# Designs tried in a protein design chat: VHH binders against q9y6x5. Part 19

Target 1, 379 residues: q9y6x5
Amino acid sequence: LPPKLLLVSFDGFRADYLKNYEFPHLQNFIKEGVLVEHVKNVFITKTFPNHYSIVTGLYEESHGIVANSMYDAVTKKHFSDSNDKDPFWWNEAVPIWVTNQLQENRSSAAAMWPGTDVPIHDTISSYFMNYNSSVSFEERLNNITMWLNNSNPPVTFATLYWEEPDASGHKYGPEDKENMSRVLKKIDDLIGDLVQRLKMLGLWENLNVIITSDHGMTQCSQDRLINLDSCIDHSYYTLIDLSPVAAILPKINRTEVYNKLKNCSPHMNVYLKEDIPNRFYYQHNDRIQPIILVADEGWTIVLNESSQKLGDHGYDNSLPSMHPFLAAHGPAFHKGYKHSTINIVDIYPMMCHILGLKPHPNNGTFGHTKCLLVDQWCI

## First folded at step 4 (VHH)

Design b46 (framework vhh_surovatamig_d1)
Fold by ESMFold2-Fast, scan of step 4:
Structure b46 (fold): chain B 379 residues (1-379), chain A 122 residues (1-122)
Amino acid sequence: as target 1 above (379 residues)
Amino acid sequence: EVQLVESGGGLVQPGGSLRLSCAASGFTFDDYWMSWVRQAPGKGLEWVADIKQDGSEKDYVDSVKGRFTISRDNAKKSLYLQMNSLRAEDTAVYYCAKEGYDWLEGYSFDYRGQGTLVTVSS
């Protein structure tokens, strides 16, 4: 029988929440599984880029989902989270569900993971739900478990996405202990529901389950704003993305726009595309704009009269506040192993190994995840 | 004081069998997962097998599946590893390990025993 894998994402689940709050259901999951305390995600530390990196093993410059809002200057196409259905944006990489369906003649199932409701290289998940934030976790879980049990060809790879704690992290900020405690307790209860449902259906012992996230969250403030309108007039550029990483497409000479921006605030770095730090792996793609502004942690780039968030993400991926965690349980995983850090791009080759798939060329290193797996030498 | 004492190792020819034993004392044996880990000459430690408190779950490294059987006797506070169809590659010092878990600190192989040497050679 082919191995099965369920990949679960709780959007915006900052790694250090595990140390500051109680998670009895997640604790029981980890006790008989594995925990990676920090996952170093890709820059920019945003939802669509990092979710696509998890399932492709590629940096954003390589998979082409470089932000939640993008512009391709060659084709003159615009991307946003409200019009993300054009395969053009997703076709620079092959996500694992496509590989699963094409290499092994097996099915994939998806409950709301970014990209799964789009045909990529003319292939869409065998079973999927169109993105709708109003659909409950329970309905997503019911569909995924039904598809895992009742499919031909068999579903061997399934994904499940949930918007919390990201939505509440933005609303309250991660330092709001009272509100975040309530939100995180609800998530822990959902993890309990997930485990109970899998046990009830006889899936638990033979299914590999990964629980992870795309990024963390940091506290923002009305006292930490960078007003872009005080730096440069709108007539000089087209704004492709705003905060905390602003993507600037100059309407005049790039050098002139750069000179107006570069000393405007001590709390943001201004980069010409070719000067973006190599460690970001955020340079070699036409969808990365000629000038990028990177705000310091907790600082928000605003236009006059822009909406403010109490928590945000998208910041430098070296920041611990931007890091999620990874927990896993199942026949492929050791019981009770704790690992300090992996790169988010390492998840893809590990998942390919578990499923018996040949990975597409990727930026992950299988050796980084070997200690998590029972069929590998670790020490 | 917690103590683990391994025994049962020795020299055996390829294809032979050995049964390793571990006698535990100083703790409530039936409250813990127990493991066998091994160290081959010139190599690092490798996890081999583990067993749940009540014996209901058993896991093995792929290279020993179908050849090794882990078991426990909670009344006797003893852990066992039945090794069949032994290969030269199974030559190692075998250790009995009590698994400790702290959710924030992770797992430790607390009170690892002194080990028992298994040599598979002709």
Scores: ipSAE 0.000, ipTM 0.104, lowest interface PAE 21.2, mean pLDDT 88

Design b47 (framework vhh_surovatamig_d1)
Fold by ESMFold2-Fast, scan of step 4:
Structure b47 (fold): chain B 379 residues (1-379), chain A 122 residues (1-122)
Amino acid sequence: as target 1 above (379 residues)
Amino acid sequence: EVQLVESGGGLVQPGGSLRLSCAASGFTFDDYHMSWVRQAPGKGLEWVADISQDGSEKDYVDSVKGRFTISRDNAKKSLYLQMNSLRAEDTAVYYCAREGYDWLEGYSFDYRGQGTLVTVSS
């Protein structure tokens, strides 16, 4: 009987929410497990890129999901629709559910994790749900637990995705304590439901459970807008992605477009592709455009319009506001251990170790997660 | 085709009351969270209040808390905003908005109506 792992993501769960709000169910989970206080995500700090980095252990330039909206200059393909099921976009890496199904006689199950409803390298998750935001957390949980108990070959890797607190973080902003308190209490109650369901079904003692997120959230304002139309005419470029990281494909000379943008706003950095800071690991891919604009924390890039978002993400991954956390419980993990920081790419080789899988080459460092695991010693 | 049509705006004195209505059509109304958003002259769009699909959960921006009440009637496919103790600062065009969440785009109001003007003036 191979080991089992359930990977749960609460989209947009900023790490410091844990210090500013009470989470009785999550606290009970952590006291018998481990907590990583900060997870340093990949740039850009967006949903699709970071969810794919968690399950591949790769930086965005290596796995190919470089933004939520993309253009591939070689093939002339566009990606800007969440309903686009073209495996082309996902085929630059092998996610863990594919490895799980191909290396061992095992099944994978997915409740809406990004990419799990797409056949990647001709392999789709054995059990999956097509993405639909209207499906309740309870329905997702019911399907996952059913598949964990009633599958042949056995489900050994399962994923569960939930849109909160990202949706509410965008709407209210992370500084709205009254509204965020209510949202985060609901999430804590869902964690309580998850643990109770696993206990009731006899899964809890033998299942490894990771609760994490893809990014955080920062406060935005109508007083912090960068109007791109004030700097450059639409006739000069094609806009591939807008905010807070704009991807610019020049229609004229690249240098001329760069010169029009470089002094556009004191709250935005303008990079030619080859000048993108090495620390971002965001340069070596055909889907990264010739010019990238990076807004400062809390600033929104717009096209002569207002923004309805009071919170946003996508900013510099060195910002603590962009960092999620990781909590885990199960036979692979120590009890009551707290760790300060890991990189989001480190999650993949750790999960491969827990499942007994040989990881594909990746950017993670297994040594960074050793202290979390009972079968390993850290210094 | 998705349509949201607001009504009930007008001129009111400070301390007065107005009730805004929104008629929805072209989609399954009871599957969506709904919001009221407003735009004051020369200002950006501001979220005011929202309500869950079944009406059990309601949220408000701090400046209207205790003065405004959001409600819905799923049978009539209608959204309402009861505005009491109105202030000059509440002067704005009020829009009925459908909450859309897409994991690529994040949270957004994917549809809004044409708006109804509320003017609070002596």
Scores: ipSAE 0.005, ipTM 0.430, lowest interface PAE 10.4, mean pLDDT 90

Design b48 (framework vhh_surovatamig_d1)
Fold by ESMFold2-Fast, scan of step 4:
Structure b48 (fold): chain B 379 residues (1-379), chain A 122 residues (1-122)
Amino acid sequence: as target 1 above (379 residues)
Amino acid sequence: EVQLVESGGGLVQPGGSLRLSCAASGFTFSSYAMSWVRQAPGKGLEWVADIYQDGSEKDYVDSVKGRFTISRDNAKKSLYLQMNSLRAEDTAVYYCAKEGYDWLTGYSFDYRGQGTLVTVSS
C-alpha cells in the first residue's frame, strides 16, 4: 500500500503560541502523534523562502527563493509580484511534489502552497489551485480530501496552505493577547475540522499528516523605525527588498553606498555580500544583492514613512520568536513523542523517506528526524 | 480600476455621532475583507475596525470598542462605520481600505480612498 502524506502550513505560527494559548484540537492531534517544539527555519525568515526550504531541504542560497522580492543580477529579472508565474525563480531546486510525480508513478495535489501553481522543471502538481487568498480553508480542505481519496494514479503527496496566523500577527502584533487568542482559537477549530473530515472519509488512520509553519512573528512599534532616507538618497541605489532585511543594489560605487549605510542606525547591521555571517547560509546566489541590511528584532526599516505593521518576521533565524513548530500524526510517526528542535531543511529528507522517494541532494540531516519515525531506531 | 469613495465626515461635538459610508467599485467587493483606517493630524495611520467578506467577523481597536460599529452591504458594494460617543481623540481623516493578504507584503491595505475628515471639537 503506497504511503500518503498531507503537509499543512499555518503561515506565521510562532512556536511559543503553543505554550501561551489553549489548543484542544491540536493537543489531541499531538497526544496521538509527535511534536517538535521548535523548528529552526532558514534566513531570511520569510514566507516564500521557508516554504520552499520545507519542500526542497535546501538553504535559500541553494534553492534560489532568497526573499519575497528578488532581483537576479545575471538575467536582470525582477520578482516583486506574488502572482508572477515565471518558472525561472523556482527552477534552482526540485520540490518534493515534482520528485513524487517524476520518480514514482504517483500524483501530487496542492491547495495553495507557495510554488505549486508554477510549472517547475516543466512539472506542476497533478491537482492544484491557483493562489487566491479569498478561497476558504473549507474549500481548500474539500479539494485536497477529494483528490487524496479519488485519484488514479493515487495522490500520495498533498499540500494545504492557510494565511493565518500570519495576517493577524502582522495586523495586531503577537503580544495582543485578546486578538491573537481569537485568531488562534479559529485555527485550532480548523485543525479540528481537518481531523474530523479525514476521519469521516476513512483517511485518518492510514494518512500521514504534518502540521507546521514557515516562521514566527515578533512585536513591532512606531517607536522602532529605521529611516533609510536619513542615511542615503534613494537615487544612489535600487531597493530590491525593504524590511526587516533590506536588499540594496548600488547605482554608484558599492563601497560608497556601504559607507553611507554602515553607521546609519545602531539597530541594524550592514553587510557587504561576502561579509554576511556564514551561519545564515545566505551568500552564494546571484539573487542576493551586493549590500544586505539586517534590522534588529522588532525594528522596521522604512523610507521616510510610518509602518502599519504591529508584527513582522524576516529577522535572524536564531531568534526563538522566528521559530515555528512541527506536529505530525500517522502510521509513519510515533504516538506521544516530543522532540525539542530540528532544522526546517530536515523536513524534506524525512518526507522523502515516508514516501519512499530518493531525495535530491539537500542540506537536511535525516538523523535529526529519525526519532519521530516508527521504522527507525532512536538510540 | 479600484475605487473607494468615503463620505459622511464633518464637525461634531464630543458625545455626538456620525455615520461614515464608503462606495466601492472596480473589484469584487463581496470577496474582500474591508477596514476603516484613520490618520490624526501629524500622526501615523491607525487601524480602527474591520469586517470579514460576509460580515460574520468584526474587530475593533480597543479605544473604539462599544462606540463604533462596522457594517457592510455587499449588494450595494458599500462599507459603513457608525461612530457614537465621539471624543476629541477620534479627530482624524478616516479611510476606507480594501484588505488583502499577499505573500510578498503580508497583511496589507491594498487600496485606500481619498478619506473623509472627522473633527470632534466643541
Scores: ipSAE 0.130, ipTM 0.592, lowest interface PAE 5.3, mean pLDDT 91

Design b49 (framework vhh_surovatamig_d1)
Fold by ESMFold2-Fast, scan of step 4:
Structure b49 (fold): chain B 379 residues (1-379), chain A 122 residues (1-122)
Amino acid sequence: as target 1 above (379 residues)
Amino acid sequence: EVQLVESGGGLVQPGGSLRLSCAASGFTFDDYAMSWVRQAPGKGLEWVADIYQDGSDKDYVDSVKGRFTISRDNAKKSLYLQMNSLRAEDTAVYYCAKEGYDWLTGYSFDYRGQGTLVTVSS
């Protein structure tokens, strides 16, 4: 029968949480599967960009979801509402569920993965739930397992998204060991519920399961604020995105705006679009603004106000605090194998290989994930 | 604009009880989970308890389980914390907080009001 894959995301699951807390259920999952200790995500290290990179294998400049808040200079469209279902924002790439549905007689199922409730290239996930943060993990799991077991054509690719530990990471900060311990224990229990449900339904032995995340989390503070209003009057620019990567659209001469910003704070780098470091792969898209501000780790850009966030993400993707992990189990994966690092864009061609799909052109390197797979040679 | 007004704090002897209240305005109270958090002198913020929008799911930090009870009255737009068997280590400024998660901004919240001081001393 065709291979099946369930891709699970726990939003904001910082890789080093695995070293600092106990995860008995996740540890049992890994014992009979594989662990990648660090996944180097794409810049900027935000939810929508990285979730779309996982399922397309593309850098943000290539797939077009360049931030959680965007402005397209060509069409003059704004994206600033998570309920905006305009396929325009998602149409610069083809996510794996679309490819899965269009190649052979296969279905996809989605419990709230970003983009799955939007028709992309006139194709929406065969089964999906509209995003609603109030829907329990249990209800999402019930729907996904129902669809995996009761669909024709068969569901071969399924996704499951959960907001934690991102929500609590923002609320408490990742260095709050007492509160994060409780949150992470609940997540480990949910992983236990997932495995138990799949076993009970007879799905476990033949299903490939990937557990991963889009980014990590870093500690913020009211003592680490960059007040943009102290550097430049808001009449000189339109603000497209604020923190920790500010996207600036000048209303006056770009060089004049740049000169007002470039020495504003020792804790922020200011780039003209053409001067953005090549290593970010964050330059070649009309949705990337003429001036980009990048705050140093743990610093928050504000407009003459305090920030209530004790944790945040979006920072430089070279920072270990921004990195998630990847764990996987199933017939495609080795048992008890540990790998140090892959790029988040490498997940897509690996998933295509597991499902027998021809990948669209992408920025991932299949060779980076070969050691995880039983049917591949590894040196 | 979100407004949260805490009250009910005071000086109490060890083993005593206090009931904290939080009056909410400026948002649809019924749509949000609510928390109580505290800050002891010279220490960081500590989450104490939370309650789901309809009052059905309640959670507590281990040190207060069995002693504290969180509740809400959606008709009155009020949040409560019943504190029993108070200990010296419960001494802190207590804040109520509105919780929410938005996909684009992550955890979206108005964290606290001005707070109410609870002092447990003989």
Scores: ipSAE 0.043, ipTM 0.437, lowest interface PAE 5.5, mean pLDDT 90

Design b50 (framework vhh_surovatamig_d1)
Fold by ESMFold2-Fast, scan of step 4:
Structure b50 (fold): chain B 379 residues (1-379), chain A 122 residues (1-122)
Amino acid sequence: as target 1 above (379 residues)
Amino acid sequence: EVQLVESGGGLVQPGGSLRLSCAASGFTFDDYAMSWVRQAPGKGLEWVADIYYDGSEKDYVDSVKGRFTISRDNAKKSLYLQMNSLRAEDTAVYYCAKEGYDWLTGYSFDYRGQGTLVTVSS
């Protein structure tokens, strides 16, 4: 029988939460599986970009989902609605569920993972749910387990997405220990429900399960605001994305806009596109704007208003606060093994190996994850 | 159709009190966190207070802490904001809002009502 994999994302699950809060269900999962303590995500450290990097193994400049809000200079299209289903935005890469369906006689299933309700290269997940934040974790889990057990061709790759702890991280900030403790306890209970459901249905022993996230979270404050209106008049540019990475499309000469912005705040770096640090791998795409502003950790860029966000992400991917973790359990994985760090792009070639798929060219390195796998030489 | 109907606004002198009410319909009220947001003339929308689905957690913007109290009655599908020691700066249209998640911002208000005007002046 072909190997099966369930990929689960809890949005905004900062790796350091594992050290500061108790997770009895997740700890039991890890005890009989593997833990990667830090996953270095791609820049910018946002939901859509990193979720797509997990399933393609590509940097954002290569897969084309460069932000949650985008403008394409070649086609003049705008992506400013998270429910926009235009496949144009997703067609610069081939996600693993497409490869899974095309290389083998296999099906894919999806409960809300970003991009799975969009036909990409004329291929959509065999079973999927249209994105709706009001749908409970329980309903998403019920659908995924039904599809894993009752499909022909068999579902061999399934995804499950949950919005927490990102939503509460934004609302309360990661330093609000009282509120974050309650949220994280609820997530641990959901992990317990997931494991129990898979055991009850006879799926647990033969299913590979990865629990990961796209980014972390850092504390913001009303005392750490950068008012962009104090830097430049809105008539000089079109704003494509705001915070903490602002994407600026000049309406006048690029150099003039750059000169108005470059010394406006000591808590923001201003880059011409060609000057964006090479380590970000964030330059070679028409959807990356001519001027990019990068706020320092915990600083929020605003337009003459206060920010409602007490927590945020999107910051420099070298920051530990932006890093998620990865935990996994199943026949492909060692038991009780801990690993320090991998790159988020490394997840894709590892998943292709587990499923027996030939990966598309990607930025991941299989060698970085081989010690997690029972069929690989690590010593 | 989600419907939120605010009431209880009016003209009040500085130092006075008002109680705002919001009647909810078209969704399972007991399953959602609720908030109050306000918009002063010529300004953007400002979050004021929120309350968890079961009433266990409440939070407030600093300018109203100790003066405003948010509460809910799940049996009546109603949300309330008790406003004491009102100031001229509290003058705004107050909206009842159902909270929801948006990938762009991390959170956003799914729906808000038509609003109720609170004017604090002598």
Scores: ipSAE 0.054, ipTM 0.457, lowest interface PAE 5.4, mean pLDDT 90

Design b51 (framework vhh_surovatamig_d1)
Fold by ESMFold2-Fast, scan of step 4:
Structure b51 (fold): chain B 379 residues (1-379), chain A 122 residues (1-122)
Amino acid sequence: as target 1 above (379 residues)
Amino acid sequence: EVQLVESGGGLVQPGGSLRLSCAASGFTFDDYAMSWVRQAPGKGLEWVADIYEDGSEKDYVDSVKGRFTISRDNAKKSLYLQMNSLRAEDTAVYYCAKEGYDWLTGYSFDYRGQGTLVTVSS
C-alpha cells in the first residue's frame, strides 16, 4: 500500500500553550507518537509565508510568498486579497501536493491549506475546497476523510487547515487565560474528533498524521504603538505591508525615507533591503521592498490610529513566542519520543521521505528530523 | 449569502434604554461567536460586546460594562443587545457582526449588517 500522510495546521498555535493548558486528546496522540516542542519558523512569522514554507521547505525569499500582503516591483502586481487566485505569486516554488501528483500517479486532497485552491505550475490539488472561513472544521474533516477513503488514484497527501487559535489570539491576546483556555479546550476536542473519525473509518493505523502550526502569538497593547505618521508623511512612500513588519516602497529618494524613519522609534529596527540580517533569509526577492521596519515584540505599527488587536505575530523568528510545535503519529513515527527543536523548512524533506517522493531543492535538512522516524533509528 | 439585519435603534434621552436585535441567515448561526460593533460619527469601528457560540461567555468594552447586556437565541438565529443607562457617548451606528477570520489581519468581522442608528440626545 502506498504511504499516506495527513498534514493538519491549527493557525497561530504557540508552542508554550502546551505547557500552560491541558490537552488530554493531544496528549494521547503524542503518547503513541512524537512531539517536537519548538518549531523555528521563517521570517516573517506570518500565515501565508510559513504555510508555504512547510510545504516547499524553502525560506520566503526563495518561495516568493514573502508576506500576507506583497508588491512585485518588476511586474507592478499587488497581492492584498486573500482570494487572489493569480498563480504568479505561488509559482516560485513547487509545493508538496504538486510533487505528489506528478510522481507515481498519486492524488492530493486539501481542506483550505493556503495555496491549494490555486493552480501552481499548471497543477491544482486533485481534490480541494475554495477558501471560506465560514466552513466548519467538521465539514472540512468530512471532506478530507471521504477523499482519503474513496479516491482513485489514491489520495496519499492530504491537508487540513483551521484558523484557530490565531483568530482568538488576535482578538483576546495570548495572556487572556479565560478566553484562551476555552478556545484551546475546543481545539483539543477537535483533535479528539479527528482521531476518533479516522479510527471509525479504518484509516488510523495506516495513516501518518502531522499536527503543527505556522507561528505563535504575542501580547499587544494600546500602550505599545509606533505611529508612522509622526515619522514621515504618507506622500513620500507607498505602504505595502504595515505591522509588525512594515514594507516601505519609497516615492522619493530611498536614503531620505530611510533617514526620516531610522531614529523615529526606539521600538523598531529600520533596514535598507541589503542590510536586513542574514539570519532572517529575507533579502533575495523582488517582492521584498527597499526598506523594511521590524517592530519589537508586542509593539504595533500604526498610521495615526489605534489597533484593535490584543495579540499579533510576524515578529523576529528567534522569539520563542513566535514558535509553533509539531506532533505526529503513524507508522513512520516513533512512539513516545520527544524532540526539542527543528526548523519549519525541515518538515518538507521529512514529508517527502515519508511519501517516497524526491524533494525539490530546499533549505531543510533531513538529518534534523530523522530521529522522529522509525526507518532511520536515531542512535 | 450571509445576511445580518439589525433593528431597534432610535432616538432616546440620556439615562434611557434600547434593545437592539439582529436576525441572521445564510450560515449555521450556532457555530459562530457574534459581536456588536459601533461607529460614532467621524470615528472608526469600536468593538462593544461579543458572545460565544453557545452563549456561555460574554465580554464587553469597559465603557459599557454593567450597562449593556449581549444575548443570543440560537433557535431563532437572533442576537440582542440590551442597552441601559445610555449616555451621549453611546451615539453611533450599531452593527451586528459575524466573527470570522482574514488571513491578512488574522481576525475579522466576516460580515457586518447595514447597521441601526442609536442617537442619545435630549
Scores: ipSAE 0.077, ipTM 0.544, lowest interface PAE 5.9, mean pLDDT 91

Design b52 (framework vhh_surovatamig_d1)
Fold by ESMFold2-Fast, scan of step 4:
Structure b52 (fold): chain B 379 residues (1-379), chain A 123 residues (1-123)
Amino acid sequence: as target 1 above (379 residues)
Amino acid sequence: EVQLVESGGGLVQPGGSLRLSCAASGFTFDDYAMSWVRQAPGKGLEWVADIYQDGSEKDYVDSVKGRFTISRDNAKKSLYLQMNSLRAEDTAVYYCAKEGYDILTEGYSFDYRGQGTLVTVSS
């Protein structure tokens, strides 16, 4: 039987939640599988960029989804919810479902994973759902399991995306223990439902399942705002993205805009594109703007207004608050093994190995994940 | 045009019950999550409860858990809030709201909101 893999993402699941809350269903999953305690994501620590990094193994500057709001300096196109399904934005990389469909006579299935409802290099996921946040986890799970059992060619790679705990993390902030406890208990119950459904359908023993996330969450406050309007007149620039990483397209001389912003707040760093720290791997793409502002953890960039967000992400990827975790179970994985840290780009070559696919050139290192796998020697 | 029409509010004594209704039109009701939000006198807008498109998943603000029940009837394009064991602190204008989560802005918004129905809990 060909190897099968289900990749599940719970958006905004900060690694530290595992230590501060009880997850009986997730702990049962981990007990017979593996846990990576911290996954170092890519900068910027946002949903679309990191979800695409998971399935391509590439830094954002290489795969081209550099933010949730983008402007391409060469083509002069804008990325927004009205044109996020234009293949132009996604064609700088080849995601794993495309490789899965093209290298073998195999199918892919997707429930809401970013990019799976877009034809990338003229290839769309064999089975998919158009993005709709109102569709329940149960309906997404029902479709994925139906496709895993009732497909020709067989579905060997499947993805399932869920918006929580990110949506509630933004609404309440991660320090609201009462509301976050409720949200996280509900997620644990959904993990229990997932495992029970797979067992009931006879899939559990032969399916590899990865549960992960794209980023974490940090607490924000009305006491931690950076007002750009106090630094610079809006007429001098076009704002491509705002917070916590602002993308600035100057309408006047770049150096003049930079000088107006550079010392405006002690709680943000202002970078000319060529001065962005090399460790971010966030420089070599036409969609990265001439000036980038990076707010310090917990600070929100605003335009002479209050912020509704009590939690946010997008901050420096060295911050533990921005890190998700990875848990996995299945025939490819050891049982009861705990690993400290991997890079989020390492997930792609690991998944290619499990599925028997030749990975496209990528920024991941297979050696970092080999200790998770039963067929590998890790000394 | 999108239209949300609330009804069922009124004056009730502490410990009493009310059932709020919302009739939706002008959009595909069964494709969207729906919410009840309220605004108490002199306070801001507060989310109370939401329900996903198929009715299988429901969330509540902590102060109403065990007392309020949200439900929907997709065939009738209607949303409901059953309010039991009402307290003076539940006094507010209650709004039916069409909820949208934007994955790019990473926030919930209320795309459309009705005119509201007043709930007064007093002795």
Scores: ipSAE 0.221, ipTM 0.572, lowest interface PAE 3.6, mean pLDDT 91

